# VHH binders against DIS3-like exonuclease 1 (DIS3L), part 22

Target 1, 352 residues: DIS3-like exonuclease 1 (DIS3L), of Bos taurus (Bovine) (a0jn80r465to816)
Amino acid sequence: REDLRKTHLVFSIDPSGCEDVDDTLSVRALDNGNLELGVHIADVTHFVAPHSYIDIEARTRATTYYLADRRYDMLPAILSADVCSLLGGVDRYAVSVMWELDKTSYEIKKVWYGRTIIRSAYKLFYEAAQDLLDGNFSVVKDIPEFKDLDEKSRQAKLEELVWAIRKLTDIARHIRAKRDSCGALELEGVEVRIQLDEKKNIHDLIPKQPLEVHETVAECMILANHWVAKKIWESFPHQALLRRHPPPHQEFFSELRECAKAKGFFIDTRSNKALADSLDNANDPNDPIVNKLLRSMATQAMSNALYFSTGSCAEEEFHHYGLALDKYTHFTSPIRRYSDIIVHRLLMAAIS
Key: E = the ipSAE of ESMFold2; O = the ipSAE of OpenDDE; V2 = 0.75 times the mean of E and O plus 0.25 times the DockQ between their complexes.

## First folded at step 9 (VHH; framework vhh_enristomig)

Design w3 (from z1 with D56Y T108E F110T; at its last look DockQ between E and O 0.01; V2 from the best seeds 0.00; counts 0 for: pae O 15.1 > 2, grease 24.6 > 24.2, placed apart)
Fold by ESMFold2, look of step 9:
Structure w3 (fold): chain B 352 residues (1-352), chain A 123 residues (1-123)
Amino acid sequence: as target 1 above (352 residues)
Amino acid sequence: EVQLLESGGGEVQPGGSLRLSCAASGFTFSSYEISWYRQAPGKQREWVSTIYEGGYTWYAESVKGRFTISRDNAKNTLYLQMSSLRAEDTAVYYCATYTVTYDEGEYEYTDYWGQGTLVTVKP
């Protein structure tokens, strides 16, 4: 295990009140002038042996479910909310992906995968992290880790944290821009709908407006999932668990194209880049809802992503259409997704 | 549990009219877009019409001017008023809605379908 507790500022950004912290982040300048980006994920496999009773039950549940004020945990609470959770101020086992980036271009020079020991310095909620990113430091009173510090110590720690959040966001902007240029879809404005429970209780989660730090975290997770996918595939070309998103059949786009044409827009569905570009251009200044409706129809036309074994299909079928990535998997949420536990086991085998 | 139940189908002569209903339960009906689809024997299911939560409506070209979609949020019921029916309108008609969740750049779509109601327009 590599010990990161004394050398890395590691912190989490999650919804307020989150107990199941799967992921933490780090970024630092290296002596050679490059940057190091780190994604540190709960080491669930350390505590959940294959074929154990807990493993069998987690497999049956597959995913933690959230229904408003209710949850259906994949793992027992002591694991999900405590010993696996990357809580602030405590030492935790993690599985880490570390990238060395060029200081200017953010080109990835090296990648490292391994088991680590971390100590998360901050358990931030998204709104607090966003305020820090925006330069609104009145939020410091709402950050418990700054309590009981003198002004000098608080200011030094605040500057360190703000730098990290800004640098992570700058890297995330670069990664997002690169994927956008390759046709990754941005379906902002699509209304999120949730699964209703069987007791006929209607608990709708109103879609939140995304904050930029949501995208900052998401891009780091997507990058980790992508690189772990490549790593486990290289080691197990026929037995890796990956996630693909096949392009939708063109007939599913017919109503989108028809409705767009009726409003005077051409939506090009020949590739995800063409679709993304044409949706971005389909703006009616006199009726702002039109773009939202067209994006909703595009989302409805999309297939869902699905898990697969790399031995079950040809490499050309591995592509993730929505993210515009040639290989993808789920690695970053092992507390709430069983597939991530499988991927962690594959990664550990690949680097052993 | 989301449930959709279509009714109002039957046999009709060319040029006739029918009104289909879809009773909905298990979700906040007024907050969701809901659609009609149809499937003729031996053909793929095709979209007919959609009504959005704000009342905006869309129609397939084949039914514009003949079919009217509407909703009654107080009764959790979707309607399709069909007129000037033709033999080509013969199909099983379905109502459908969907949910979507978002996680780290991925959308997870789950759709819900009724069992359908048969409309037969005699040749």
Scores: ipSAE 0.304, ipTM 0.625, lowest interface PAE 2.6, mean pLDDT 82
Fold by OpenDDE, look of step 9:
Structure w3 (fold): chain B 352 residues (1-352), chain A 123 residues (1-123)
Amino acid sequence: as target 1 above (352 residues)
Amino acid sequence: EVQLLESGGGEVQPGGSLRLSCAASGFTFSSYEISWYRQAPGKQREWVSTIYEGGYTWYAESVKGRFTISRDNAKNTLYLQMSSLRAEDTAVYYCATYTVTYDEGEYEYTDYWGQGTLVTVKP
């Protein structure tokens, strides 16, 4: 197990109130001037042995369920909220993917997989991370990890953290742009926050405001999932658990095409890239709602992503349509998804 | 064997234009990103531009708006259209790519470079 506790600034960015921290990030400059991007995921398989009672129960539950007023954990609380959770300020076991990136072009030069020991320095919320990204440092007073520091130390650590967040965001932008060029879809989905009253009844639905930092974290996780998928497939070409997203049936795009046509736009649905490009071009400066509606309609036409074993279908079917990736899996949430536990075990076997 | 061969360099006056080419062989050209670098006399090699396999292009700030990177996958050729050339653009220009090999727990990338082509911007 590689010890990263002293060499890497590791931190998490999660929703407020999150206790089951699956994922952490790191970015650092290397001696050769290149960058190292790190994704560090909770090492659940260290604590959950195959065919154990906990494993069997987790498999049965399949996933943690989050309801408006309660949650049902896939794993016992002692694991999900404590020993597996990558909490701040404590030593934790992780499975890490780290990339060496060219300092300027962010070209990937090397990828490493392995078990690690980490100590997350910051447990950030998305909003706080965004504030830091934006240069709003008033949020520092609300970050517990800064409270007991002298001003000089606080400033130094703040600068380091801000640099990391900004660098991650810059890298994420690059990664996303690359996927976009391959046909990744930006689809409109409104995520809502449920506001409950004192009786736990739904009082209101509040649309969540997407922040850039959400995309930053998402792109890093997607990158990890993609590379892990490639790795386990390479080692187990007929037994790897991957996640595919089949293209929608063309008939499901009929309404989209007709609507677009009525508004004077042509939507090409022959590929994800064609769809993405045509949606990008379907803009009315005088009516910005049109593009949003078209993207919403495109989203509704989408098929569901599916888990599959690589031996069960042809390689040409492995593709993830929405993400524009030839191979994909779930690796980044083993506390919450049992499939990730399987993938972790496959990965460990692949690198053994 | 991976080979990269640059051409198109020469002397040009400030404000002029040049088009560089990089002929690639020995690998599946369309499957990889490929980049331009340059090295001025007495300076370190610097990144100029990259075009990804999906067609996305990225430029150094110093060349944005003036240089255009493109590729012809059918010809296995990379291009750099340079316009509004400046004295500071004087350098040997290199095309570069990489391939990936697999090792235990790691992906290893091997870099490949061309011999370079000289671009001189002078009155």
Scores: ipSAE 0.000, ipTM 0.208, lowest interface PAE 15.1, mean pLDDT 91
ESMFold2 (binder alone), look of step 9: mean pLDDT 85; pTM 0.836

Design w4 (from z1 with S31D E53Y F110T Y112S; at its last look DockQ between E and O 0.01; V2 from the best seeds 0.00; counts 0 for: pae O 15.9 > 2, placed apart)
Fold by ESMFold2, look of step 9:
Structure w4 (fold): chain B 352 residues (1-352), chain A 123 residues (1-123)
Amino acid sequence: as target 1 above (352 residues)
Amino acid sequence: EVQLLESGGGEVQPGGSLRLSCAASGFTFSDYEISWYRQAPGKQREWVSTIYYGGDTWYAESVKGRFTISRDNAKNTLYLQMSSLRAEDTAVYYCATYTVTYDEGEYTYTDSWGQGTLVTVKP
């Protein structure tokens, strides 16, 4: 295990009151001027051996409660809320992905995967992290980790934390922008017979996140999931558990666009955001059912992501449409998703 | 988890009335449009009525004037008031909704249906 407790500022950002901390982050400047970005994930597999009673129960709960919210119920509370949880101020086992980035371009120069020991220095909630990002330091009085420090020590630690949050956010903006530039819409041509005997609508195609630090955390998690997907695929080209999102069925989007065009609207199907925005603007005040019809057609064109084994389809089918990534998996939430436990085991095998 | 549970079905004479309920949980009920569907023995499932966000209602032509859809957002409950029932209304009645969730850049779209409640109108 690599010991990060004295060399890395590691912290979490989660909803207020969260006890099940899957993920923590770090960023630091290296002696050569480059940056090190770290994602440190709860090492559930250390505590949940394959085929143990707890493993069998977790797998059963994931199967038996498929229609229920399984994130909290998958593991016993002592594991999910305590021993596996990356709580502040305590030593915890983690599985880490660490990238060395160019200080200017953020080009990834090296990647390291391994088991680590961490001690999270801060258990932040999103609103507190956002206040720090924005320079609103009145929140410091609400951050327990600062209350035991003299003023000079507190100021030094605050500056260190604020720098880390701002740097993570800057990196996340870059990663997202680069991924967006590579994510031009690609539609597959598929002939299918469709039977339309019901009408359905989606109220909100893209839920809006209220704070930028939500995106900061999400982009770091997406990056880790992407790189772990590549690592386990490279080691197990036919037996890796990945996650793909097939493009929406082209024929359904074609019908949506033609119906919208006939009513004088342009529907942008290049991304879920573009689709949601253009649907919000496709309103005929003389015929309010037009918008509802267009949303119903968009709903029927959407597809969900799905898990797969890399041996079950050709690499051309691995693409994740919604994220515009060629390879993706779930790695960053092993407390709440059994698939992540499988992926962690694959990663450990790949690096051993 | 989205759960929909219909109730209020039963046997009724022609011209009678029934009120169906659909108890909903596992999503923000007030934000979604919700529908009733029915399936008669040996026939395909057909749309009956929809109540949209904001209260607008829509009905299949076969039930206009006889059925009234409503919702109680405080109780997370959808209703279908059925009157002037006919033998052709005999079916299993389902409530259904379509929801979206977001997690780490992924959207999950879920088409959810109840198990249904049987309405029998004697010939």
Scores: ipSAE 0.372, ipTM 0.651, lowest interface PAE 2.4, mean pLDDT 81
Fold by OpenDDE, look of step 9:
Structure w4 (fold): chain B 352 residues (1-352), chain A 123 residues (1-123)
Amino acid sequence: as target 1 above (352 residues)
Amino acid sequence: EVQLLESGGGEVQPGGSLRLSCAASGFTFSDYEISWYRQAPGKQREWVSTIYYGGDTWYAESVKGRFTISRDNAKNTLYLQMSSLRAEDTAVYYCATYTVTYDEGEYTYTDSWGQGTLVTVKP
């Protein structure tokens, strides 16, 4: 395993209350002036052997289920919330993807795959990370990792962390822009937080406010999934587990097109790029809800993404329509998705 | 060996148009992204535009709506159609690409650059 504990500032950004930390991030400046972006995922396969009782049970469960009032874990708690979880301040095993990026253009120069040992320095929540990104440092008092530091050390560490978050965000913006140029879709989907009463009944649904840091983390994970997909496909062109998103059937866009037309807009559904672009152009300054409505309708027209073995279909079918990627898989959540465990095993085999 | 050769540069008046070409060889042209960069006198090199292997395009904000990148895979040639040229567009324009090699779990990207072609926008 490559030891990153002293060389890399690794940290996680997750929802408040999260115990099963699958993913961590790092970014650093290299000696040559370039940047290194790192995605470090929990090495679940180290602890879960193929065909073990835990493996069989995990396969049967397939995924961790989060309900409003309870959760059903794919893995035992000792693994999901402790040994596998990339918790702060402890040594953990990870599988890492790291990219060398050009210092200016952020063009990928190199990519590395391998097992690592990490020590996450910060377990951040999305809100705290966003505050730091925005320059609101009042949140520092709420970050446990800063509590026992002298002022000088606190300031130095804070500056380092803020730099990392901002750099990650900048890189993510670049990555997203590239995907957007390839036809990535930004569709309307409101995530809601469930507020429960004392009896665990649903009291209210509160729309979650998307933060830029959510996109930052998401883009990093998408990047990792994409590159891992390419890697395992190259090694196992007929046996790789990938995730595809078929384009919607054209008939499902009829309502969208008609609605848009009624509002004086043309929605081009011939491709994801065409759809994305036409949605971007479908704005009425006097009626901002129109664009939201059209995006919602587009979302409803979407097909479901699905897992497949690369030997089961033609290569042209591998595409992920929504993400605008030619190959995609799930790699970043092995604690809570069994498919990721399979992908980890494929990746390890590919790099052996 | 990857070779890139830019052409089409010259002197043009503000508001004018110019078309640059980049002839590529030494790699499978259709499989890679290819980009335009430019470097103005006394300034750092900056990214201008990229066309992906699938034909999708990306532009810097400073040139968006004025420049059009395109490629002819049959001719292994990259183009940059420039319109509504401004004084600030004066620069040496470079075409660039990268190729990928894989070795033992690591992909290495190798950058290739042309020699550049000078574009001067002046009255």
Scores: ipSAE 0.000, ipTM 0.205, lowest interface PAE 15.9, mean pLDDT 91
ESMFold2 (binder alone), look of step 9: mean pLDDT 83; pTM 0.814

Design w5 (from z1 with T101W F110T Y112S; at its last look DockQ between E and O 0.01; V2 from the best seeds 0.00; counts 0 for: pae O 16.4 > 2, placed apart)
Fold by ESMFold2, look of step 9:
Structure w5 (fold): chain B 352 residues (1-352), chain A 123 residues (1-123)
Amino acid sequence: as target 1 above (352 residues)
Amino acid sequence: EVQLLESGGGEVQPGGSLRLSCAASGFTFSSYEISWYRQAPGKQREWVSTIYEGGDTWYAESVKGRFTISRDNAKNTLYLQMSSLRAEDTAVYYCATYTVWYDEGEYTYTDSWGQGTLVTVKP
């Protein structure tokens, strides 16, 4: 295990009141001037052996969800809310992915995977992290980790934390911009690129006006999932658990366009934004149901991502359409998803 | 997991009234359109009515003026007030919604249906 407790500022950003902390982040300048980005994930597999009683129960719960108005936790509360959870101020085992980035271009120079020991310095909620990103420091009184510090120490730690949040966000903006540009280069035919941003006509359980730090965290998680997917595929080219997202079915888009044309509307299926804008303009004052039908057809043309074993299909089918990534998996949420536990076991085997 | 539980079905005389309820759980009810559908024995399932998150309502021509869809977001409940019922309204009535889930850059689309409640209008 690499001990990061004395050398890294590690912190989490989650919804207020979150007890099941899967993920923490770090960013620091290296002596050579480059940056190190770190994603540190709860080491559930340390506490949950394969085929143990807890593992069998977790596996079962991952396939069975709601029976009423209650949520079923995948793991016992002492694991999910305590010993696995990356709580602030306590030593925790983690599985980490760390990248060295060029200081200006953010090009990834190298990557490291391993088990670590961390001590999260801050358990932030999204709104507090956003206020710090925006330069609104009145939120400091709401951050318990600044309690009982003298003014000099508090100011120094605040500057350190603000720098980290701003740097993570700058890196996330870069990563998203590059992925979006690569997705635009892949547009051929009638297929639709699903963007990560909330658009009109795409229903989302995330607030209509998400904070930028939500995207900061998401981009770091996506990067970790992508690189772990590559690592476990490299070691297990036929037995890795990955996640793919097939492109939308072409026949649904052609049917959508023909139906819309018959009603006098042009539907542009080149991108999610073009589709959403076209649907917003497809209104028949004499028959209001037309817009609802066209939106339903467009939504049903979207495919869902799915898990697969790499031996079950050709590498050309591994692509994740919505994220514009050639390989993807789930790694960053092992407290709440059993597939992530499997991926962690594959990663541990790949690096041992 | 999304759950939709219809209730309020039963037998009524022609010209009678009935109110259906759909109890919803497992998603943010107030953020989604939700619809009633019906299926008579041996027939295709047909759309009846939809209420949008903003409160706008739409109805199939066959029920317009007789049925009223409504929602109570505090109770996570969809309603269908049915009046001037006719024999051709006899069907199993379903509530349905199409939810979107976001997790770390991925969108998942889920088409969810209740198990239905039978409405019988006596001949």
Scores: ipSAE 0.386, ipTM 0.663, lowest interface PAE 2.2, mean pLDDT 82
Fold by OpenDDE, look of step 9:
Structure w5 (fold): chain B 352 residues (1-352), chain A 123 residues (1-123)
Amino acid sequence: as target 1 above (352 residues)
Amino acid sequence: EVQLLESGGGEVQPGGSLRLSCAASGFTFSSYEISWYRQAPGKQREWVSTIYEGGDTWYAESVKGRFTISRDNAKNTLYLQMSSLRAEDTAVYYCATYTVWYDEGEYTYTDSWGQGTLVTVKP
């Protein structure tokens, strides 16, 4: 297990109130001028042995369920909220993917997989991370990790953290741009926050405004999932657990095409790229709702992504249509998804 | 040793078309992504297009809709179909790839470049 506690600034960005921290990030400048991007995931498999009672129960549950008024954890609380959780300020075991990136182009030069020990320096919320990204440092007073520092130390650490967040965001923008060029879809989906009353009844649904930092974290996780998918497939070409997203049936696009036509736009549904590009071009400056509507309709036409074993279908079927990736899996949430536990085990076997 | 050999360059009029080829050897062609770059006189080398091993393609904004990248794995050959060529497309075009080897949990990437083929767009 590689010790990153002294060499890497590791931190997490999660929703407020999150206790089951699956994922952490790091970014640093290397001596050669390149950058190192790190994704560090909770090492659940260290604590959950195959065929153990906990494993069997986790498999049965399959995933943690979050309801409006309650949650059902896939794992016992001692694991999900404590021992496995990558909490701030404590030593934790992780499985890490780290990339060396060219300092200018962000081209990947090296990839490393392995078990690590980390100490997350900051447990950030998305909103706080965004504020820091935007240069709003008033939020610093609300970050516990800065409270007991002298001003000079606080400033130094803040600068380091802000640099990391900004660098991650810049890298994520680059990664996203590449995926977009490959046909990744930006579909219209509204996530809502559930507001409960005193009796735990749904009082209101508040649309969540996506922040750029959400995309930053998402792109890093997607990158990790993609690369892990490639790795386990290479080692186990017939037994790797991957996640595919088949293209929608063309008949499901009929309404989209007709609607677009009525508004004077052509939607090309022959590929994800064609769809993405045509949606991007379907803008009416006098009616901004049109594009949103078309994207919503496109979303409705989408098929569900699904898990599969690589031996069960042809390689050309591995593709993730929405993400525009030839191989994908779930690696980044082993505390709350059992599939990730399987993938972790496959990865460990692959690198052994 | 990885070898890349570009061909198909030449002189063409604006609005014309040209197809470039890159013959690859020394590695498992089908397992790697491969790219086109170009360098105009007095300018820095710039990325043009990439095709992944899975068939995914992406393009620089300047060539999007005009250029098409493709590959024939059976022939170990990369192609770039260029259409609606412009004066600003004049450049030496390079084929490039990186190969990967794995050791102790680490993948190492090595970049490889061809010698390039000249494309000149002029009346």
Scores: ipSAE 0.000, ipTM 0.198, lowest interface PAE 16.4, mean pLDDT 90
ESMFold2 (binder alone), look of step 9: mean pLDDT 83; pTM 0.819

Design w6 (from z1 with T108W F110T Y112S; at its last look DockQ between E and O 0.01; V2 from the best seeds 0.00; counts 0 for: pae O 14.6 > 2, grease 25.1 > 24.2, placed apart)
Fold by ESMFold2, look of step 9:
Structure w6 (fold): chain B 352 residues (1-352), chain A 123 residues (1-123)
Amino acid sequence: as target 1 above (352 residues)
Amino acid sequence: EVQLLESGGGEVQPGGSLRLSCAASGFTFSSYEISWYRQAPGKQREWVSTIYEGGDTWYAESVKGRFTISRDNAKNTLYLQMSSLRAEDTAVYYCATYTVTYDEGEYWYTDSWGQGTLVTVKP
């Protein structure tokens, strides 16, 4: 295990009141001026051996609830909320992915995978992290890790944390922008139905408004999932557990195109980039709901993402259409998803 | 967990008024749109009205001008003020919200519904 406790500022950003902390982040400048980005994930496999009674129970709960609800408590509370959870101020085992990034382009130069020991310095909630990102430091009163410090120490640690959050966000913007140039879709999460004959009104449910730090964390998790997918596939070309998102069937876009034409927009469904660009440009300044409607219909036209074994289909079928990634898996949430436990075991085997 | 609890239903005479309430918890109420639906005996559930987080309101044509949707974000409560009630307004009224989780590049939708409150407009 690599000990990161003395050398890395590691912290989490999660919903307020979250007890099951799967993931933590780090970023630092290296001696050569490059950056190191780190994603550190709860080491559930250390505590849950294959074929143990806990493993069998977790697997049973995953298969039982997969069809109905993906948000379930898979592990006993002492594991999920305590021993596996990457809580602040305590030593925890983690599985880490660390990248060396070019200092200006953020191009990935090296990647490292391994088991680590971390001590999360901050357990932040999203709104607090966003306030720090925005320069609103009134939230410092609400961050327990700052409370018993003198003013000079508090200011120094605050500057360190703010730098880290801002740098993570800058990296995340870059990663997303590169993926957007390849046609990654931002699909609205509101279900919208057009039933003009029955109701004469559009049903429109506005999505939850995200904070930028939600995307900061998400982009880091997507990057880790992508790189772990590549690593386990390289080592186990026919036995890796990956996640794919097939391209949508073109005939399912007909309603989207007709609705867009009625509103004066052209939606190009020939590729995920064409679709993404068309949706980004389909804005009515007098009615912002139109874009949300069109994105929701595009979401409804999509096929679902699927787990699969790499031996079950050809590599051309591995693509994750919505993320515009050639390989993807789930690695970053092993407390709540059994598939991630499988992926962790594959990763450990791949690097041994 | 999202919870929605309707109240205020009852029996009224034609032309009467009622105010329905929906107490909400388990999500950031002020950040989401929330809707009323109704289901008359022997009919499909139908949309009645929606209020968005910014306060904009939309109504089904059948209730426009008679019903007013509102919200009190401090109390996490949705309201439906119903006036000029007609026999065809007799139904179980539900409040509902759609919450979306965005998890590592994938969207997951959750539909949440209350248990309903019965409104009966006497013939």
Scores: ipSAE 0.033, ipTM 0.399, lowest interface PAE 6.6, mean pLDDT 79
Fold by OpenDDE, look of step 9:
Structure w6 (fold): chain B 352 residues (1-352), chain A 123 residues (1-123)
Amino acid sequence: as target 1 above (352 residues)
Amino acid sequence: EVQLLESGGGEVQPGGSLRLSCAASGFTFSSYEISWYRQAPGKQREWVSTIYEGGDTWYAESVKGRFTISRDNAKNTLYLQMSSLRAEDTAVYYCATYTVTYDEGEYWYTDSWGQGTLVTVKP
């Protein structure tokens, strides 16, 4: 197990109130001037042995379910909220993917997979991370890890953290740009926060405003999932658990095309890239709701992504249409998804 | 050691065609994805096309419908057939791949690049 506790600034960015921290990030400058991007995922398989009672139960549950008023955890709380969770300020076991990136172009030079020991320095919320990204440092007073530091130390650590967040965001922009060039879709999905009353009834639905930092974290996780998918497929070409997203049937786009036409836009559905580009171009400056509507309709036309074993279908069917990736899997949430546990085991076997 | 050697570059008129080749050695060619990149003068290197192990192909929007990537595993050679060339296609074209290496008990994926071949589209 590689010890990253002294060499890497590791931190997490999650929703407020999150206890089951699956994923952490790191970025650092290397001696050669290049950058190292790190995704560090909770090492659940260290604690959950195959065919153990916990494993069998987790498999049966398949995933953690979050309801408005309650949650059903895939794993016992001692694991999900404590031992496996990559909490701040404590030593934790992780499985890491790290990339060496060119200092200027951010091109990937090297990729490393392995078990690690980490100590997350900061447990950040998305909003706080965004504030730091934006240069709003008033949020520092609300970050517990900055408490009890002298001013000089606080400033130094803040600068380091801000640099990391900004660098991650720059890298994420680059990664996204590449996926976009390959036909990645930006579809309209409004996430809502459920506000409950005192009786735990739904009082209101509050739309969540997406922040850039959400995209930053998402792109890093997507990158990790993609590369892990490639790795386990390489080692187990007929037995790797991957996640594919088949393209929608063309007939499902009929309503979208007709609606767009009625508004004076052409939507090209011949490929994910064509769809993405045509949606990007379908803007009415006098009616901003049109683009949102079209993207919503596009989302409704999408097929569901699904898990599969690589031996069960042809390689040309492996693609993830929405992400514009040839291979994809779930690796980044083993506390919450059993499929990720399987993928972790495959990865460990692949690198053994 | 992974070696990639591009060839086939040259000067061509707008609307013309050109076929690039990349000779690969030092790794199991058929087991890896391989890509074309290009860098125009004063611009950043940009992705052009990728062909995966299974034969799947991807293209940048700027070249889609005009360029065709292919591979011959028996010859360890990557190709890029370019048609309907435009002035904006002028660039040094690079072949690139990732390979797996084992070092210090861990597996590494390493990016490898060729030296590039110049394509000039000029009237």
Scores: ipSAE 0.000, ipTM 0.196, lowest interface PAE 14.6, mean pLDDT 91
ESMFold2 (binder alone), look of step 9: mean pLDDT 85; pTM 0.826

